# VHH binders against Citrate synthase (ctsA), part 25

Target 1, 373 residues: Citrate synthase (ctsA), of Heyndrickxia coagulans (Weizmannia coagulans) (p27660)
Amino acid sequence: MVNTNQFIPGLEGVIASETKISFLDTVNSEIVIKGYDLLALSKTKGYLDIVHLLLEGTIPNEAEKQHLEETLKQEYDVPDEIIQVLSLLPKTAHPMDALRTGVSVLASFDTELLNREHSTNLKRAYQLLGKIPNIVANSYHILHSEEPVQPLQDLSYSANFLYMITGKKPTELEEKIFDRSLVLYSEHELPNSTFTARVIASTLSDLYGALTGAVASLKGHLHGGANEAVMEMLQDAQTVEGFKHLLHDKLSKKEKIMGFGHRVYMKKMDPRAAMMKEALKELSAVNGDDLLLQMCEAGEQIMREEKGLFPNLDYYAAPVYWKLGIPIPLYTPIFFSSRTVGLCAHVMEQHENNRIFRPRVLYTGARNLRVED
Below, E stands for the ipSAE of ESMFold2; O stands for the ipSAE of OpenDDE; V2 stands for 0.75 times the mean of E and O plus 0.25 times the DockQ between their complexes.

## First folded at step 4 (VHH)

Design z04 (framework vhh_etentamig_d1)
Fold by ESMFold2-Fast, scan of step 4:
Structure z04 (fold): chain B 373 residues (1-373), chain A 125 residues (1-125)
Amino acid sequence: as target 1 above (373 residues)
Amino acid sequence: EVQLLESGGGLVQPGGSLRLSCAASGFTFSKYAMSWVRQAPGKGPEWVSGISGSWGSTYYADSVKGRFTISRDNSKNTLYLQMNSLRAEDTAVYYCAASKRPYSLYWNEADYDYRGQGTLVTVSS
């Protein structure tokens, strides 16, 4: 039963969909992915394990994982026409707008675009998973007047993504850390971008259109960009003392400090953030430089003591991405790339048990105005 | 297009000092990690020191710690190496190098995107 006499701003707390994909369990402080605790998965499983779980329904055995790797390798290349379209964009274009353009154009190359069968949508999901890293990395290079970096077939999915961004083959440690970050960003119930994808999918529109809308949603400052903002603060501060002063200044002005607070983890550090903090420690040990770690720990202490707020995933993912050599403007595009698997799973689930979203409004405008001759 | 031009090398006595400069052009200098790499006669290249882009975080090989100081001026697109307490074993051609990775584990691999022509430093009595 729909209550047509009550307006709920932002649909806050409204249960808009049923899903078997993921759940934010506030009672047990868990992020549930297809019945598994995401934190437990992230300790022993890689991104392709999560891809198989979300799209095929199970954690893969070795043969299934090898087959998935081979499937994705066939999808790494993007049509030359997409590179040409990206090359026509002004050099001042936003990275998220370049990504949205690439995803949107990709739809035009799908010869079965009207087919909504599960098997056809599954093939599309793998095509998007294979091609989005290339679009993310090489749209950035094109906008900076650099040649595209071609994917290499001898690298793993995550190593190849990092290679295309940086132009350098990652070390085993860098690959492992980057892969783990993709696991941690892969799925999160019903944030605005996932809801947008489901709304578009509810019209029986295609998977590419749904993902295009999700990119547009994630570009919004209230949804995406928190990891970029964290790294910008750290870069501006430069030192432990500088970061302490920056935080105290923002607190005195009652400004929001990005990288703190979570819907599920309100009284403790997000466990995903703790995993990225450990990654930052490992990278710091190899580099012989723990400055970013010291800055982040100082900020963590200040926010805990002054506001009772704790780091979220973005707070520690940001300095990890910086140490991996990733340009700050690519942090939100990488987040989207990781989330592509969750978005595909949600769109496919929506198509399989569809109901078009048809909300109503509380009309507060003028009535009975006369049209004059 | 891209150019890295080193200067400041020369003959110096043991215990002396030299300041090397590297003038960069053709790329956005502040976005690149910069390094000094040296090659002694008949030896392979040895990474000496590195500095990140915007933050200026500095790294040194154990052989030069406490004696050499790397710095950069992003407004002048110039990298510097202040070399103090020079020793005969510091004799080498010193190369300026740039890496697309602004701050990463690859600093120590000497596999950089751009490299200058070098400047000779000879430490001899």
Scores: ipSAE 0.000, ipTM 0.159, lowest interface PAE 18.3, mean pLDDT 86

Design z05 (framework vhh_7n9e_1; at its last look DockQ between E and O 0.01; V2 from the best seeds 0.00; counts 0 for: pae E 16.9 > 2, off the site)
Fold by ESMFold2-Fast, scan of step 4:
Structure z05 (fold): chain B 373 residues (1-373), chain A 125 residues (1-125)
Amino acid sequence: as target 1 above (373 residues)
Amino acid sequence: DVQLVESGGGLVQAGGSLRLSCAASGFTFSKYAMYWGRQAPGKGREWVSGISGWGGSTAYASSVKGRFTISRDNAKNTLYLQMNNLKPEDTALYYCAASKRPYSLYWNEADYDYWGQGTQVTVSS
């Protein structure tokens, strides 16, 4: 029965917050970031431009960008205690659990944890942006009994992140492609992890607590892991014909195929996916290996023809990350690392105009049961 | 206990052929990308070729492309390198390596989880 105060499952379509940060324009098929089209930004701007836009409110000039680079370089080091804690984890630990542990422990090193003034939170955001790539890359190395890889002062933020993961200085092409992927994953209105961060922040909790909750949310199979699942399907298939068979088998069993469908891009390929597809073509040309590209194109055709579904960003980001030498278990941690800037912006916005989230329930359980002595 | 044991090296004349083998044990071979690297006398290690364990992709250094063929038999836990039209410049210690890092444009020793001792290949002029 229709009632304006009725339960709305999953809050589907409910406007839960006001924001100036981002907007998913389903009418115009646009992702808006602080008033700019994300696709337009991704063509000419890098990740640090997005960081400055989301945290400082403007696209940086040259001096502002240099200052931001130097600020982040000062934040790359993590406390030795973080490395020690990560070293105590079993070697079978999930990288998202290692990341959550690292972010959680960082809170204990903040001497001003109760101070939620904008300037203090902004400093914390830069600390998190500097340290999370190190935690992501080096938790993986520690879990594989390898020494942590220290960042280099002569590399850009994105090049350092990729360097810490692979142990190799990226080429200009690799750096450009990886940096663009971070731009494309940086912000997306109010997915579950961002809502979780805002819910935690609404209690006047700290940035570390909010992001710890966001990591936990993103680990969930209904939210994160789609890029990892795409690459796992490709590796299970091994060949173009194998991938066609794998997709037809899954479709016959009515299983969900990861990497397809989007809230904004329902009748066409996500333009962010198109950018990663071009990146995959460029990487395939350099090493003379287009197997992943051929497999992905075959899958794209099958899903379009049989289901009217189109690739999302995860579908083409996955084989790009594979070709960059990134281990599959790090794909979701990298996604989180990129999204850290958006999450920080949302937490700071929540603190600035706060109201605690306290919903009610529709009770459907038993009543008036007797307590037996 | 992980082991990689190379064999098939030796002395061969320029223009000749050799087939190297690498027997792997102690890990799930099919889940690892496998590589051939080489080290010439008095020089550092150089990547030669790589093959994915689960993706079927291969890659070659420009100096060997068209002359060398990498292959694997996952049922036998064995990696191979077929070397044709050998040149004096191919003289080196050839070693195999295993990595969980698949599909890198720059497959080298920083990506390797396990390395073998190597087998010597000497090409006479």
Scores: ipSAE 0.012, ipTM 0.369, lowest interface PAE 9.1, mean pLDDT 87
Fold by OpenDDE, look of step 7:
Structure z05 (fold): chain B 373 residues (1-373), chain A 125 residues (1-125)
Amino acid sequence: as target 1 above (373 residues)
Amino acid sequence: DVQLVESGGGLVQAGGSLRLSCAASGFTFSKYAMYWGRQAPGKGREWVSGISGWGGSTAYASSVKGRFTISRDNAKNTLYLQMNNLKPEDTALYYCAASKRPYSLYWNEADYDYWGQGTQVTVSS
């Protein structure tokens, strides 16, 4: 009998939800998505394949994929009011805050907001998958007093997303690498943001509210901020030797080094990180600049030797995004955009089999205090 | 020309099972939500089940929920309805329909673009 009266800090190890969506198999070192290993999927499948798998339950054929892409293309535009709202934000605002606001505002434009039927939520999911990239990209442009970029219909989903960020049509290599990063970030069992989304959804609140809460969760540096932190470290260091010094200094101070460690891959490098490392190599070869690669490799070696830790996805995703011309403040928003499909799947599942989350507390506060007249 | 052709109907005893098929032609099958409806003698048409264009979303009338299963094979342009634990009240002409609205799984006759001729299902007591 599971002692339900035991306080488990952070709910560490506690099973909080039943799901058919995803599973972190620490025994077999697999990230399972709808019965598939995400790593295996990432070798041959793109982000839209994952979208179809998570929302429709199957890997799409070519015709289905094409139809999905066409459907999403129709959803790229956002209401002008969204742009206006974003324009009201201080220029010092972080894009994650802008994203939170943008997602929240979208709810007000849903004429069927009270309908939580599966088909309606599915439609919403596709709408959000179409619109969130726009909000992510243009939030940055707006906050930097630039004109919003319009989506291009002739590009793929991932190519358009990257285009909207950089203002340039990506090469085939850039598109491929960026799309792969979206696949790798797409779903991850029940992290804090997904749990938050389910908690909100369990009140039978709408999908927008759930995602808004998820954005707030992911903003936290203990959750979504690792990729930004990694790139900031690299920028501060400037050289291989500088990076070595920086890491040793942090380690001497017992500071946490972002971009290392993983729950599933404890004894070896995260395969997702390895994939991004290869991407970094490819991008470095294009322009002949391998400084970031050299720095990252040096850091990887130090952390292995000093702490026995291996790089996670964020460690190598950061320099890849840098080489793609992506601003650092958009790394986490892009992460969220990718995770949108997983979040939607979880919320939909929660709505279909709902039990409101209502935990209790171990009270350690004062008792029997009286108000003085 | 667009065609929807139902098959698999017949006479079955109460508690029995049937599998209906609807063969589609003349349109891009995967882009359409598909539906099963039925019409009993002297009654109006009623919605039975719906499935999204990609097959990941399904819906059922309360009267058939747990007994009927809708599915589709987009490679074969075919819609299916597995009917288990059939009851006399399930006796009807069963027809398939298609809609360009891939998310409209529930009963809305105005959303249906194409209809089949139907296949007769008779459940004896």
Scores: ipSAE 0.005, ipTM 0.249, lowest interface PAE 11.2, mean pLDDT 92
Fold by ESMFold2, look of step 7:
Structure z05 (fold): chain B 373 residues (1-373), chain A 125 residues (1-125)
Amino acid sequence: as target 1 above (373 residues)
Amino acid sequence: DVQLVESGGGLVQAGGSLRLSCAASGFTFSKYAMYWGRQAPGKGREWVSGISGWGGSTAYASSVKGRFTISRDNAKNTLYLQMNNLKPEDTALYYCAASKRPYSLYWNEADYDYWGQGTQVTVSS
């Protein structure tokens, strides 16, 4: 029996899953990753440390980190068929659509697809972590009639990812900043895309299918793309005064302004945003161009004064990615690539203690219609 | 103010070559995708080629692929189109355009934010 006091549109506030992976602690203003504060981790740890923590349960020592890096390096290459399939896409395809297609096709090369053992899923997780950066970067190049860029043996995981995107070896600073962005995006409790992945996994479907669904969810305008939207606003505005006018115009129309607000950090700047603001300062100093920083600082002030809202991670990550030479259409695919480790952890957790998601409806349609004879 | 000024057009024999230039000012050139378009007499506008703000991504209309090469020099704020093996069909007013979407190379004339005045290319039989 279903009644209206149990109808919770959008599942707002519903606790849908148990997890040991992560938690948005709104009381203590922390993002908890496997028991650690994400901010504390991000100050001293790199993306591969987070990968090991989420998939193996511990922060790695140096030997474990080196082994992980070598394992991932062996997984960078994609089957030639992936490149062929992506080459058939219309050049107007969005990189998120290319990513979805590439992840989906990977399943066809897995000869043990029905095996959901922990060890087999862990192997898949490392394969996905290795291959998704290649798919992200090189689908973009294919869609733009450029030659694919292959990883180099002397580059770290994050340096290779950025290199595959830009075609240029990153500096030590650029690698550090990009790696930090991957740490900060790596896991975030149960956003729609992670929930989608767990829903698919709950049917005992495979890890690739779960991630394919997660890509589709993340492309939705109400879920992903805030960092893209921030950079689009900055490009549309072109100047500090232009950005001030743009924001005031949006405020007068009561439009949503991407890059501000966070459920955990409602009363202060998202500390992750503060880290990316510092990165933007460093990059601006190196190239002698602080226009984006000046624009973002002006916008920060306006939103604080007019709405009491503060920058979230996306607000400052967007101009950082611009300074790193990353094409705007890849901002969301890179976010997904970072989140891959969290998604894999969630799917594995779901598979290992599963209950299928099977909600009901409140029926409001016609009743008792008759088929005419 | 944004300005796009094309040059390098002229009269050329079929099979010949021309190099068009587009001088840009009033915006940070390296942060904009740039495009060449053309309009032949009595015809609508046609997208010819695009290049990303970083300069690493290029795209071409099928009618010019393999004959035309788009490039940019971000230090000089200048966009180029090297046009080889010209045909009478290439006769048109050639114009450059800029987009606030700096990595969009796709055929989408409606999204161009700035347009130049154009330079005439006439290819004689």
Scores: ipSAE 0.000, ipTM 0.146, lowest interface PAE 16.9, mean pLDDT 87
ESMFold2 (binder alone), look of step 7: mean pLDDT 83; pTM 0.846

Design z06 (framework vhh_7b2m_4)
Fold by ESMFold2-Fast, scan of step 4:
Parts: sequence; structure tokens; C-alpha cells
Structure z06 (fold): chain B 373 residues (1-373), chain A 124 residues (1-124)
Amino acid sequence: as target 1 above (373 residues)
Amino acid sequence: EVQLVESGGGLVQAGGSLRLSCAASGFTFSSYAVGWYRQAPGKQRVVVASISSWGSTKYSNSVKGRFTISRDNAKNTVYLQMNSLKPEDTAVYYCAASKRPYSLYWNEADYDYWGQGTQVTVSS
């Protein structure tokens, strides 16, 4: 018997699943990924190390990492039919809608779509990891009547992703910074998109369907788009004084300011944000332009002094992505691309110990209405 | 040959209105973002407004609520409707197009194509 008076709006604080994948440890102020502190991983490990950890269960040795890189390179190609479907979208299509369409269509090319065996799902995860960056980068080019940029054999996974977006081979520094951002966005316990993926997976639906739902969830402004919103505020402000004025104006109107606050890091800057701030400093030194850094530091001071709020990852990732030459509408698609590995891990874990999610409601509507004869 | 040609500038009294037009040719206009920049005497060039290839708009704080940017892809033209003009709006206004279809850019080098500019003078 379920007590119908135990309604918890938004399921806030409700433990909805068991997982070995990740944990937001508010007691120790850690984001735990397969037993490791994410910050420690971010310092010494790259995105492919996180991919291997989340999908294979261990940090890879040199041979395993090389094999993983070769495996993913074989998966970069997207079927021509998907490019054709994307080319039929109106040029006003949102990049997240183009991504959702591309991921959804991938399901139709899977000849074993109903197979839920671990090995088959693992192959799908690698196919999605290889193809999603291509869909993200080249759907954008297609929507802008530009030629698709093909990946290069001599570039790493992260360098190829950035290359497909910009059409320019990244420097070693640019590659390292971008790769680190993918590590930092890779997994975060049970946000709405991960929960949505698990809900869909709980029906024993396919991995593509689960990720399609996750894209739809992440498009929502209450979940995704915070990094885009941060860069949009910086663009609106243009100058240090402009940004100070913009923040004071928003605060006076009691508007929420994106890029501040975190569930785990409530009394200090998110250490992941600090890593992206250092990246912004390095990129600013290379090109001799520290305007974005100065603007962000001014905003950081105002929010600390007036609200007791501190930057989250999105606050400093946004100007870093701008400095890397990434168009703002691709920031949320890149977030999704990074999170694809975590989403795949959650879907596979759900399939392996499944129970369908089937909640009930507290009914508050009309009863006993009469139908006319 | 790629061209951006601005028109509609002039002298206007404070509180008045002007509509600037920028006619584009020689590239696939519909796939480009377009921005309006301005440069006042003795000051650096700053962005005013932008419109993405899919019609999303962005405005600087100084012009929000007063200026409206729009585009007509069939005519390869972008417009800047300027209302409630202030003396501080006095500047040469430049049209700029970026192959990167979404964003305002702080640096002039981030835009691929630039117009010659049109003078806007607002009397006090």
C-alpha cells in the first residue's frame, strides 16, 4: 500500500535508482565516478580514460586506450541517409532538435535493435560515441549550407570533434582544454536527462530511444542551456562595466543569474569551474585578449559579495568554448556529446537489473461528472 | 564579389527614429549571422545587435528595448530599426557578416565581411 499523501514535487531528494556509476557526495564535497573523484581524474586523465572507466569498468592501460581510440575512429562515419534527413530540416531548426533527429534515425540502421545483451549494447555505445560528434558538428554545417567537415585519421577523438566544428586543426593546448571540458561534463549522478534515459530504458526500449529522450530533456531551459546563457550574457555586456551593470540590473529585478550555484559546492567555487578559469587564462595569454577573463572575474566578485554564490562549471566553460571558436548553439550539443558515455552506462545498468518505472498520482480533479444521453 | 552595402543613416533629433538597411551580395546570405557594429569618434568599435542565420537576436544593453534587428533572406537584407535615439547613439554604423551563424563577436577579425559604414548623428 502506497500512502497517497506522500507526494514529493519534482521527486526532489527521492532515491529513484540504485547505481554504481556516480554519486554526488555532499558530505565530502566530491563528484564520484566509479569510485574515483572526478576532480582527480580531470587532472591526470583524458576523455577516453573516462569512456573506458564508465563502459568497461576500469581506467585503461596504454594498449586498451589505443584499442578504444581505433574502435571509435571506425565509428565516425554517419550513414548518408542521416545526412539526407538533416538536409531536409528547415534552416531555422535548433541544433538540439537536429541532434535529436539524428540520434533517433540511427535506431533504424540497427539490425539487432531488440537485443539487450551487454555486448550488443556496448557496441551501440561505441557507435553512438563515434557518431554523435559528427552529427553535432555536421548538422550545424548542413543547416548553414556549409560542406560537412570529415574527421582526420591523425587526430585524437577530442581534436577531431573540435576540428569537425571549426574546420581548423586545434593546437595542443586547445585540444587539451577541450578534452578536459568533456571529462568535466561526462557524468553527474541523476539529472533530468539521465533519469529520462533510465525511465525509457526501464521499458526495455533501445539505447537510441533512451538517448533521444535525453536530448529532448536537455533542450529544456531548466536543465540545459546554462553555458549558452552565460556566453549570451557576456556578449550582451561587451565590457567589464557593461557586465557589472547587467548583473546589478538582473539582481535588482530578482532574476536568476545562470552560471552560479552547485548542489555539491555550495560555499566555494566549483573546482571544475576553477579548472576552466585556468584554461581561460591560458587561452587569453596566447591570443593577448583577456577581456572575457576580466568580465568573468568582475561577475564572480559581485555574486560572491552580494549573493554568497559562486561560479559553477558552465560559468567558465562558456567563455572557454567561445575562445576555442565554438558557436554558442553547439554548447548544449557538446554537453550532450560528453554526457553520452554516462547516459550509455546508465541505460546498460538499467537493462541489467531492470524494473519498469510506474508511479501513481494524487488525483485532485473533478469526479462524477454526468455524460448527456 | 562579396559586398555589404549600408543605407538609411542621417541626422535626427533626440527621441527620433531611423531604419538602417544592409544589402548583401556574393555569398549565401541565409547561412550567415549578421551584426551591426558602431564606432563613435575617439572610441573603439562595439557591437550593437546581431541576428543568427535562424533569426535569433541579441542586443547590447545600451540599445535593448529601443533597437530591433531583422532580416529578409529573400532580399539578402538585414535591417536595424532604431527608436528613441539618444545623442550617445551618434556613431558610424557598420554591417558585418560571419560564417559562424549564431554569435556576436567582440573582435572585428571574427567577422568575415564588412560594409563601408553609414553615419548616424543624433542632435541633443
Scores: ipSAE 0.000, ipTM 0.173, lowest interface PAE 16.9, mean pLDDT 88

Design z07 (framework vhh_brivekimig_d4)
Fold by ESMFold2-Fast, scan of step 4:
Structure z07 (fold): chain B 373 residues (1-373), chain A 125 residues (1-125)
Amino acid sequence: as target 1 above (373 residues)
Amino acid sequence: EVQLVESGGGVVQPGGSLRLSCAASGFTFSKYGMSWVRQAPGKGPEWVSSISGSWGSTLYADSVKGRFTISRDNSKNTLYLQMNSLRPEDTALYYCAASKRPYSLYWNEADYDYSSQGTLVTVSS
């Protein structure tokens, strides 16, 4: 007899899905992506290698990678109606709401939206991967009454994304660092946004709908925005001593400090954070300004000593994005843009072995109330 | 009601240059991707280059990268192909093609309307 009356708040620890996409190995402290160690992938492979691995099932050879690059370049164009819709938004609109609006409107341009064949969904995944960076970068420019920046044919996918944001061609170092950050954010088993996408997909809804829900989920302060919050703290503090004071003040008030703690890396720094810390060192050496690095190292020491907590990816990705010239409000949209490939892989996997999510409730409200005058 | 009229073809020496034009009518030009497709004598059609409607994003076949430049003037409903460093193998009848769907950069003969007349480019001594 199956006991269905056990209530588990937040579904904490519940195994809700089967997947071949990724695994958070808490025993070996490893993030597994299609059988590969994410850290090993991030050292030798770029974002398009991860795209091919997650959507096509293998690490690409040179010809496959060139074909993927050509395919994505064909998808950079965003419908003019989407630009018009974004132009109608209040200038105070949240960038995640602008992104959600753009992704949602894309569904209306798909005449075969109900076709969930693998090949059709794969084409949609490439359309979303090509168009989301444009929506992210240019919705921000539109909201600031600035002209949209068109992608350039001769730049890589990641260099184009950074170019559309900053209006300047990135250096080789900047491109390498930004591309690696996209690899590190690309996939992470079943966080709330990925679960939301799978829940929506379980109704046999479309990729655009699933991703629209994922954007909405990631906007929530308990899920997204940690990288933005980290950079806001650094900006408010301005100095090493200011940051130490800010952290001690928050700790004395029992406030949560963003950028610290991870489910897998509970006793050490997240190795992805360590990679972004090295990137911050490289960028600091190039311009001779290591203030952000000094501030972050001071904060890392305080949190380790006083709370036994270690930096996660967001803690060091934030100052890296700042040094790359990226506006703070775009950090979470960039995170979503990176995660788009993982989200598409999960939605397609859900459609291929589907079961609708149909939970029950433990009713704790009033019963047998009478309707009286 | 798509109408496409190509011009600018001719005979040119190897290493020379030509600029092709395509005048478009019958649709909202700025919203549709445009492509150049060529057909060499005795061969099937070969995609050469595409340009997006609104953003002007460009794509090129490997055989023409660095030598050809696609551009458009949305105020004149005109598509261009600047061809430099021409080679004998560039000899073909050149067609402009308009996407049947707005905002598409993808070229596939089934998804594009193109002129039946084309403009002839001959690269010879």
Scores: ipSAE 0.000, ipTM 0.136, lowest interface PAE 19.7, mean pLDDT 86

Design z08 (framework vhh_7aqx_2)
Fold by ESMFold2-Fast, scan of step 4:
Structure z08 (fold): chain B 373 residues (1-373), chain A 125 residues (1-125)
Amino acid sequence: as target 1 above (373 residues)
Amino acid sequence: QVQLQESGGGLVQAGGSLRLSCTTSGFTFSKYYFSWFRQAPGEEREFVGAISSWGGSTDYADSVKGRFTISRDNAKNTFYLQMNSLKTEDTAVYYCAASYRPYSLYWNEADYDYWGQGTQVTVSS
C-alpha cells in the first residue's frame, strides 16, 4: 500500500510540481506545449515561434517575431574571456563538459546576478538562447584547434547555429529540417534535467546555475547521449547487413539498444521520430544516397518484430544530424541548446511561485550504536 | 567557383613512388575533410585514405596501409597522397574528394561535396 510515509524509487509517477508549460498526455498520446499540440506546432511553426510561446506566452505575430530575431542577434557574441577559458581545456574534453563550463562562466558576467525580477530573468533567458549555440559550436572548434566561426547577420537563428558548426551556409531544406529538430527537442514536461533545473531554482539560485546543473544531468548516459549512441552504431555497422548483425548480436547479449522506446509512445513510433524519418528521406533524395535510411528501416523492423519496441526521436534525429554535417559529439549539446528555452521557462515559473524542494528519507541503516570510551 | 585539381599521376615501375597533389579553391580549406578514392578498370570506386580537418587524423584502406601517407597543407590549400612501394594492383584513376563533415569515416562517395576530375596512375611490372 502506498501512503505518505512510503519510499517511491526514482519518484516514478510522483507529481513533483505544478506547471502551465507542458504536459505528456499519455491518454491522448499528445505532447502539449502551452496548450498547443507540439506536432501541430512543428508542422507550421519554427523554433523562434516556440521561443516566443514559452517565454512571452503567445505565438508571435510578424512584428513580434522580427523583434525577437533582432533581440537574439544582439546576444550571439560570447565574451572573449569565455573563449579563453574554453581554450585552456584539455583537447580530450567532452563537448558537454565544455558547454557546462561555458554556461557556468557566463554567470560571472551578469552584473544583476542576484536579481530575480521577471524582466531581468527574461533578459537572461534571451542572453542564454543567443550565446549557447556559439558556445556549443565554437567550443568544439577550439577543442579541435580550429578558429571560431563567427555568426552572420543575414542568417536566421537556426541557419546561424548550423553555419557555426559546419562552416557552410545551409540550404533552405537543411535550415528547415534543422529548425524543426530544435522545435521537437524544445520541451518535454519533467525529465531529469528539467527537474534538476527546478530543484536548483527552488533555492532562488540564478538561471545560469540552474542550466549548469541541467547540462550535468543531461550528460548522464541514462538521460542523454542516445542520439550519439545511435549514430555510433550506424557507423560501426556501415551496411544494412552489418546493422542487422549488430542488432541481433546486442539482442542475444541482452544489451539495451539506444534509440528505441518512449514513455508516451510505448505501442507505436514516436511521431517526432516519424517527422525526422521524413526529413532523412528528403535529405537522402537530394544527395542520391539512401543507405542510412535503409539501415534505419531494417533496424526499425527488427526491433518491432523481436522486441515490440519502436523508434524514439533520437533514432532518426541522429542520421539527420549526420546528413546535415554535424559532428556526432555535438548531438547532445544541440539537444541541450534546443531545450534551453524550456529550461528557462521552468526556472522562471519556479521563481514566480517558489517553494524549496526539501524531501525526506526512509532511514534503513544502523541505530543506537555506542562509541567506546 | 569550387574546384579540386589532381596532379602528379603517371607511369611508374613496381616498387617505385609517386606523390599526388590535390589543389583546391573556392571554399575554406581548413574546414574540410579530404579523401583519396581510386577506380580500377571495370571496378567501382574504392576508398584509399582520408585526413580530417580536426587535428589531421588519418585513416587508410587495409590494402595501402603502411605504404601510402595522406597529408595536408592548409597554407597552400593543397593535400597530398604519398604512394610508396607501388604494386601493379595500385593501377587506377585516383580522385581527390572533399566533405565539410568534420567527423568520422565515410563509406559512401555520395557523402562528399566536391570531387576532382581524376588522375591516372599506372604501375608496370
Scores: ipSAE 0.012, ipTM 0.478, lowest interface PAE 8.5, mean pLDDT 88

